# Ledger of designs, part 479: VHH binders against q9y6x5

Target 1, 379 residues: q9y6x5
Amino acid sequence: LPPKLLLVSFDGFRADYLKNYEFPHLQNFIKEGVLVEHVKNVFITKTFPNHYSIVTGLYEESHGIVANSMYDAVTKKHFSDSNDKDPFWWNEAVPIWVTNQLQENRSSAAAMWPGTDVPIHDTISSYFMNYNSSVSFEERLNNITMWLNNSNPPVTFATLYWEEPDASGHKYGPEDKENMSRVLKKIDDLIGDLVQRLKMLGLWENLNVIITSDHGMTQCSQDRLINLDSCIDHSYYTLIDLSPVAAILPKINRTEVYNKLKNCSPHMNVYLKEDIPNRFYYQHNDRIQPIILVADEGWTIVLNESSQKLGDHGYDNSLPSMHPFLAAHGPAFHKGYKHSTINIVDIYPMMCHILGLKPHPNNGTFGHTKCLLVDQWCI
Short names: E, the ipSAE of ESMFold2; O, the ipSAE of OpenDDE; V2, 0.75 times the mean of E and O plus 0.25 times the DockQ between their complexes.

## First folded at step 24 (VHH)

Design ma22 (framework vhh_7uia_1; at its last look DockQ between E and O 0.91; V2 from the best seeds 0.77)
Fold by ESMFold2, look of step 24:
Structure ma22 (fold): chain B 379 residues (1-379), chain A 123 residues (1-123)
Amino acid sequence: as target 1 above (379 residues)
Amino acid sequence: QLQLVETGGGLVKPGGSLRLSCVVSGFTFSSYYMAWVRQAPGKELEWVSTIQASGGYTYYERSVKGRFTISTDNAKNTLYLQMSSLKPEDTAVYYCARTQYKYSGEWTPFDVWGQGTQVTVSS
């Protein structure tokens, strides 16, 4: 039977949750498959950018989704979670579902992965759900499994997105053990239902399943606020994105704006675009603004001294708190293998290999994932 | 057109119980998150609880966890808040409100509000 792949994301699933909480169903999944304990994601460690990096194998500067809020000065277009459907934003890369369904006798299916309801390069996922966070996991799973089992041409690549534990991580903070234990228990139950549904439908033995996430979560506090209003008047800049990486478009001389901000807080790094550290791979795109402010872990940039988030992400991608995990099971994967770390961009060439697709140029390294795969030497 | 109507408020002694209801009309209830928000006299609005109307996924403010239970009856487009072990500090006007969660990690502002129902916890 042709290789099939289901890619699942549980948003905001920090890697060390696996050590600190009980996951009987996920641990059974891992025991019969593979685990990557830490996935080093891309800077900025935000939802839209990292989900697109998984499916393109590209750094944010290369795929063009550089933040959850963006501005393009030439076209005067804005990107936000309420305005994310213009293909303009997505067309700087080719995601795996597009490449997949252009192959003869193949389709792609999607349950709410970012970008799958957008016609990227005039191509939208063959089967998809429009984004609505209120659609239950069960309904998303029912649609995905129906498409995997009953489509002609067959669905060979499918993806499923779920908003937890990100939503709870923001609302409670990752250190709230009582609430996070309840949330993570529910997520483990959903993973159990996923596995059981695949078994009941006869998909489990021949479907490759990847369970991963885009980023982790760090604890925030009202004691760790950086108030921009105390350092610079609003009239001197346009704010494109706020926290924990602020994107600043100066309205006055850029050097003057930089100088007003550089000593605003010892818990914030202020970068001119050309001075952004090379290790971020976050410079060579016009959507990256002339000045960015990068808060230290657990610090929140605010305008009015108010923050409603008890947990956040978007920080430096070297921080372990920003790293998700990856688990996988299926005929392409070894059983009982544990791997320390990969880069999130490495997932794309691995998925292309599993599906027999020629990858587009990308930043991933296939060799980093070959020990996960039964058809490769692990050396 | 869009309407949220709260009922079930009243006067109750400390340690008592109340059930609040919020009847929804004018939109597809199961396509949204629904919340309870309260305002004590002289205080700011305080979030209490949120539920994913279709899937029953719930969130609670820490001080009400274990005492309050949010639920829905989707067939009746009705949101509930079962309140138990009530304290004088729970005295407030209780509103139901509509929101949504977005990829960005933000909740939409509460865009539809009820008129509120008064809960008074007093000896």
Scores: ipSAE 0.616, ipTM 0.834, lowest interface PAE 1.8, mean pLDDT 93
Fold by OpenDDE, look of step 24:
Structure ma22 (fold): chain B 379 residues (1-379), chain A 123 residues (1-123)
Amino acid sequence: as target 1 above (379 residues)
Amino acid sequence: QLQLVETGGGLVKPGGSLRLSCVVSGFTFSSYYMAWVRQAPGKELEWVSTIQASGGYTYYERSVKGRFTISTDNAKNTLYLQMSSLKPEDTAVYYCARTQYKYSGEWTPFDVWGQGTQVTVSS
């Protein structure tokens, strides 16, 4: 039988939550599997980009999902979570579920992972759920596990997505110990439910499961705001994305716009597109706007000094607060092994290896995950 | 016809309790997050609480946490807000509304509102 892999994402699960809170179910999962303590995600550290990086092994500039909100100047199309169904945005890469789906005697399933309800390269998972935040984790889990267990051709790759602890992180801030404790306990319970469900179905021993996240969360404050309106008139630019990385489309001379913004705040870096730091791998895509603003950690870019979030993400991907974790269990993985750090793009070649898929060209390094795998040499 | 109808408001002394109800018609809870929001005189709208009815996940504004409890009766298609230990600062018109959470970390705007129910906390 072909290997099976379930990829689970808890949105906004900051890596150090594992150190600061109790996760009996997750710890048990880790004990019987592997843990990567920190995953360096891609810049921008946002939901759509990072989830697509996980399943493509590509940096932002390569897979083309460069933000949660995008604008293409040629087609004049807009991308947002309210408008994410056009394959135009996704077709610059081939996600692993498509690769898997195209194999004989295999199929893919998805429960609300970003992009999974869109035909990419004219291919969509045999089983998928349209994104609906109101659908419980349990219902998502039930569907995914049912498909993993009973489908023909068999589901060999499945994704499962959940919005917490991201939603709570935004609402309460990651430093709210009381509220976040409650939320993270619920997350751990969900992991317990996942494991229990798999055991009940007889899938636990044979299914490879990866639990990860797309990004962390940093504490924000009303005292740390960058008001763009104080620096530049709104008529001089179009805002494509706002905080903490703003994408600016100038309506006047780019240099003039840049000059108005470059000294707007000591807590914000302003980059012309060609001057974006190479380490971000965030330059070589037409969907990246001519000017980007990058707020310092914990600072929020606002219009009219209005912000309601106590936590946010999207900041420099070198910041520990932006890093998620990765845990995994199954026949492909060691037991009781912990690893310090990998890049989020490294997950893709690992998953391809596990599934016996030929990976598309990607930015991941398989060598970074070898120590997690029982069939690989690790020094 | 989408409709939300709030009831249960009234005058209560500090430390008292009220239970608000919101009867929903035209749609089902399981398709949305249901929320309570309030507006005090001369103040902006303030989010109070949200519930994911299908899963029972709840969210509270900091000032009401531990005092207010949001819940649903799906059979009655009714949203509740149990308020206890009420304070004068809780005085407001309370509205129920529906919303959804987006990938971007934003909540959709409340698109359906009730007429609200007045809650007055006064000695």
Scores: ipSAE 0.816, ipTM 0.914, lowest interface PAE 0.6, mean pLDDT 96
ESMFold2 (binder alone), look of step 24: mean pLDDT 84; pTM 0.851

Design ma23 (framework vhh_7uia_1; at its last look DockQ between E and O 0.84; V2 from the best seeds 0.73)
Fold by ESMFold2, look of step 24:
Structure ma23 (fold): chain B 379 residues (1-379), chain A 123 residues (1-123)
Amino acid sequence: as target 1 above (379 residues)
Amino acid sequence: QLQLVETGGGLVKPGGSLRLSCVVSGFTFSSYYMAWVRQAPGKELEWVSTIQASGDYTYYERSVKGRFTISTDNAKNTLYLQMSSLKPEDTAVYYCARTQYKYSGEWTPFDPWGQGTQVTVSS
């Protein structure tokens, strides 16, 4: 039988939630599989970019989804979460579900993973759900398992996306123990339901399952605001994205805009595009604006004196608060193994190996994930 | 043709209870998140609570947490707000509204809105 893989993302699941909260169902999943305690994600630590990095193995500068809000100066196109379906934005890379379903006798299925309802390189996921955050986890899981069991050609790669704990993390902040305990318990129950459903359908022993996330969450506060309007008149620039990494398109000389911003706050770094730290791998794409502002952890860039969020993400990817985890179970994986860290771009070549796919050129290192896999020697 | 109709407001003493209802028509209720927002005299609109109509995830503003309970009856296309331990500061016009959560971590603007129902908490 061809190998099968289900990739699951719980958006905004900070790695240290695993140590700070109780997850009986996820812990049983891990006990019978593998855990990577920290996944170092890509900068900026936002949802669209990191989900695309998982499935392409590429840094954001290389796959072209560089933020949740983007502007292309040549075509005058805008990208946003309400305008994310133009293939123009996605076509700088080939995600794994496209490569998979173009193989003989293979198809791909998707329950709301970012990009799976877009015809990327004229290819849309073979089976997919249009994005709607109000669709229950049960319905998403029912569709995915139906497609895994009943499709011709068979579904060999499937994705499943869930919006929590990101939504609650933004609303309450990760330090709100009472609310986050409730939310995370519900997520653990969903993981229990997932495993039980796979067992009942006869999929559990032969399906590889990865449970991961795109980023973490840090606590914000009304005491940690950076008021951009107090530093620069908004007439001097176009704001492409605001917080915690602002993308600034100057309307006047770029150096003049930079000089107005560079000393605005000790809690914000201001970079000309060519001066963005090399460790971010966030420079070589036209969609990255001429100036970016990077707030310190827990600081919020605002145009006024208020913010509605108590938690946020998008910060420097060296911050542990921005890091998700990865757990996996299935015939390809060891049982009871824990690994300290991988890079999020390493997930793609590992998945290609499991599925027997030739990876496209990418930034991942297969060697970083060898110890997770039963068919590899780990030294 | 989209309609949201709030009922159940009134005058109540501090410490009392009310249940607000919002009957929805013209869209598929279970395909959205539903919210309660309020406007006190002389103040701006304030978000109160949100519920995923197809699931059981709920969100509460901190001043109402533990006192208010949001719920739905999907068969009746009806949103509820059970309010208890009411305080004078809860005096407001209460609106039901539709929203949606997006990949970006943002909520869509509240649209459509109901006409509102007055809640007055006074001795």
Scores: ipSAE 0.651, ipTM 0.855, lowest interface PAE 1.5, mean pLDDT 93
Fold by OpenDDE, look of step 24:
Structure ma23 (fold): chain B 379 residues (1-379), chain A 123 residues (1-123)
Amino acid sequence: as target 1 above (379 residues)
Amino acid sequence: QLQLVETGGGLVKPGGSLRLSCVVSGFTFSSYYMAWVRQAPGKELEWVSTIQASGDYTYYERSVKGRFTISTDNAKNTLYLQMSSLKPEDTAVYYCARTQYKYSGEWTPFDPWGQGTQVTVSS
């Protein structure tokens, strides 16, 4: 039988949650598998970019999903979570579920992973759910596991997405121990349900399962706001994305806009597109706007309205608060092995290896995950 | 026809309690996040609480946390808000609505709206 892989994402699961809260089910999962304690995600540390990086092995500049909100100046198209169904946005890369789907005697399934309900390169998973936050994890899990168990051609790659603890992190802030404890307990219970379901179906021993997340969460405050309206008139630019990384499309001379913004706040870095730090790998795409504003950790860029979010993400991807974790279990993985850090783009070549897929050109380094895999040498 | 009908409001003294109900018709809770919002005189609409019935997730605005409890009775297709330790600042028209969470971390606008129920906290 072909190898099978289930990729699970709990949105906004900060890596250090594992150290600060109890996860009996997840810990058991880890005990019988592997853990990567920190995953350095891509900049911007947002949902769409990072989820697509996981499944493509590419940085944003390469796969073209550069933010949760995008604008293409040539086509005049807009991208947002309310408008994410145009393949135009996704077709700059080939996600792993498409690669898998195109193989003989294989199919892909998806439960609300970003991009999975869009035909990419004219290919869509044989089984997928349109994103609907109202659908319970249980229902998502049931569908995914049913497809993994009963499909023909067999589902060999599946994705499962859940929007917690992100939603709660935004609402309460990651430092709210009471509320986050409650939420994270529920997340652990969901992991328990996942494992139990797989065992009941007889999938547990043969299915490779990766549990990860796209980004962490940092504490925000109303005392840490950067008001752009204090620095520049709104008529001088179009806002493509706001916080904590603002994408600015000037309506007047770019230099003038830049000069008005460059000293707006000591807690915000302003970059011309060509001056964006190389370490972000966030430059070589037309969808990146001419000016980028990057707020310091915990600072929120606002206009005249104040933000009510107590937690946010999207900040510098070198910040530990932005880092998720990765845990995995299955025949491809060691048992009881812990690894310090990988890059989020490293997940893709690993998954390709597990599934026996030829990876598309990517930014991942397979060598970074070798120690997780039973069939690889670990130096 | 989607319909939300809020009840349970009234006049109560500070420190008192009220239980609001929202009877929903035209859809089932299991398919939506349900929220309570309120609008005080001369103030903007304020989010109070949200519940994801199917997943048993609850969210509260900071000022009501510990005092208010959102819950559902799926059999009755009814949303509740148990309010305790009420304060004058809680005086408002309370509405129930449905919403959804987006990938971006934003919530969809509340919809549909009921007529609301008046809660007045006064000595």
Scores: ipSAE 0.722, ipTM 0.928, lowest interface PAE 0.6, mean pLDDT 95
ESMFold2 (binder alone), look of step 24: mean pLDDT 82; pTM 0.827

Design ma24 (framework vhh_7uia_1; at its last look DockQ between E and O 0.78; V2 from the best seeds 0.71)
Fold by ESMFold2, look of step 24:
Structure ma24 (fold): chain B 379 residues (1-379), chain A 123 residues (1-123)
Amino acid sequence: as target 1 above (379 residues)
Amino acid sequence: QLQLVETGGGLVKPGGSLRLSCVVSGFTFSSYHMAWVRQAPGKELEWVSTIQASGSYEYYEDSVRGRFTISTDNAKNTLYLQMSSLKPEDTAVYYCARTQYKYSGEWTPFDPWGQGTQVTVSS
């Protein structure tokens, strides 16, 4: 009866991995459904912001999760990996699972999607797992499918999050063909397990499934470091976030800090908040610091002379290396259709349409995704 | 209260095998990633392998891939490292340690650590 949707994210899955590596299971999923080859994500191209943009349809400045590390000057609160559960940070937007479960006879379920274990507007996902990266994909999938099949009121919207290929992308870099081939084969096997489980449980034909990601990955190197300590004394500012977009809170006159930084490296752009390019949609939130430093692709901002990462993300969202893909299958979607690009914020109004939900005000454009859907006139 | 105890080290000829064990107490083993880290004489600590304790998702340093196998036994709260085709370069003190991967793409610092077990590969 009511349409159901499972939203799946494999963190750090760069769009051109599909072109450069073999994915028999994912390619079969795509063959029976739709593919968007490139999804233009939001700046900055980091995990917390982009996962929240998918489920709110909002740019970072509008939903308030503007980075993986944040500071609010009024409340003196800090946001980080170890301090991400305060609803204060999440309450500037309403994610789709909250809207969904406020409907009559509907529930939402979640396995590890960022924010789903937080009571946002005093509402936490109806069924959820507290974030723990050590929980296996199998256990996450078992819980999600159990909830989809056995809940009253029924679960109509579910999310599933997995940390790879992000972890391996950071460790090896996307250009390490030998290691990334092995990593990506394991991920394709997990997608095969997902589809097989849904078929065995009788869910496959009537459940809409989106497989996507938050960002890509670019190659880094010890030869591409920007040493911030060589340009400015650490006592002149508070460092809110470091790389590849540094967030700088001046302790002295802002112009003095800016002047010390502006010529630090030809491989880094230094912006006063009011001068951040309009195309980033990254200016109108108090959590965005007065100065940001944006490294060129593949460059790493460091405080010392070394870095252990061989891959990273967070760069300019116009870079193809930062873009994920989107694939989808189910009764709402065409079969065998390929689309070139959408914006990541477009996913939210499409999901609302599939679920019969009224979208909150957002930055997405429904028209960008119409051709994916069987119930829309595309031409 | 928190305790990691490594055993199974010893003297082995090149090409030989050993299995290291790490018995864990004081925390819920299956809620974490577990790792092996080694330190050769006069050298820095070197990461060897990590496993998601609740599953079979494993990571290996390139030099040990295909020779070493990390595994767990949740009923015994025990982490293992099966080492084969051992080389003199594998000579080190081997530690087990706890970590976690986070949304930000960072691993938590290794904490707690074991006291280590000596592996010596020599003719």
Scores: ipSAE 0.738, ipTM 0.882, lowest interface PAE 1.2, mean pLDDT 93
Fold by OpenDDE, look of step 24:
Structure ma24 (fold): chain B 379 residues (1-379), chain A 123 residues (1-123)
Amino acid sequence: as target 1 above (379 residues)
Amino acid sequence: QLQLVETGGGLVKPGGSLRLSCVVSGFTFSSYHMAWVRQAPGKELEWVSTIQASGSYEYYEDSVRGRFTISTDNAKNTLYLQMSSLKPEDTAVYYCARTQYKYSGEWTPFDPWGQGTQVTVSS
């Protein structure tokens, strides 16, 4: 039988939640599998970019999903949550579910993973759910496991997505121990449900399962705001994305716009596109706007509006608060092994290896995950 | 025709209880998150509670947690908000709405909105 892999994402699950809260089900999952304590995600540390990086092994500049909101100056197209279905945005890369889907006697399934309800390179998963937050985890799980169990050709790669603890993190802030404890308990219970479901179906022993997240969450405050309107007139630019990384499209001379913004706040770095730090791998794409603003951790860029979020993400990807974790279980993985850190782009070549897929060119390093795998040598 | 109709508001003394109802037509709860929001005089719209009917998940703002309970009766296409231990600061027009969480990390309300029901907590 071909290897099978289920990739699960709990959006906004900060890595240190594992240290600060109790997760009996997840810990059991880890005990029987592997844990990567910290995953360095891609910049911007947002949902669309990071989820696509996981499944492509590429940095944003390469796969083209550079933010949750994008603008293409040539085509005049916009990308957002309400407008994410145009393959134009996704076709700069080939996600693993497409690669898998195109193999003989294999198919892919997806439960609301970003991009999975879009035909990419004219290919869409044989089974998928359109994103709908109102659909319970249980229903998503039931569908995905049914497809894994009963499909022909067999589903060999599946994705499962859940919006928590991101939603709660935004609402309550990650430092709200009371509310976050409640939410994280529910997440752990969902993991329990996942494991139980797989066992009930007889999939547990043979299915490789990865549980991860796209980013963490940092505490925000009304006392840490950067008001752009105090620095520059709105008529001088178009805002493509706002906080904590603003994408600025100048309507006047770029230099003038830059000069108006460069000293706007001591808690915000302003970059011309060509001056974006190399470590972000966030430069070589036309969808990256001429100027980007990067707020310091916990600071929020606003216009003449107040932010209602107590938590946010999208900040420098070197910040621990932005880092998710990765846990995995299955025949491909060791048992009881913990690893310190990997890059989020490293997940892709690992998954390709597990599935026996030839990876597309990517930024991941397979060597970083070798120690997780039973069939690999690890020093 | 999509419609939301709030009822159950009224005048109540501090510490009292009210049960708000929102009868919906034109859609089913299982397909949407349902939310209660409120607006006090001179204040901005405030989120109160959200329920995911299909998964039985509830969310509350901190100020009402433990006092308010959101629930649904799918057979009646009705959303409820049981309010207890009411405080003067709970005085507002209460609205029910459909809402959805997006990848961007925002809840998006859906039109149409109900007309709201007035809740007044006063001695």
Scores: ipSAE 0.628, ipTM 0.871, lowest interface PAE 0.7, mean pLDDT 94
ESMFold2 (binder alone), look of step 24: mean pLDDT 79; pTM 0.801

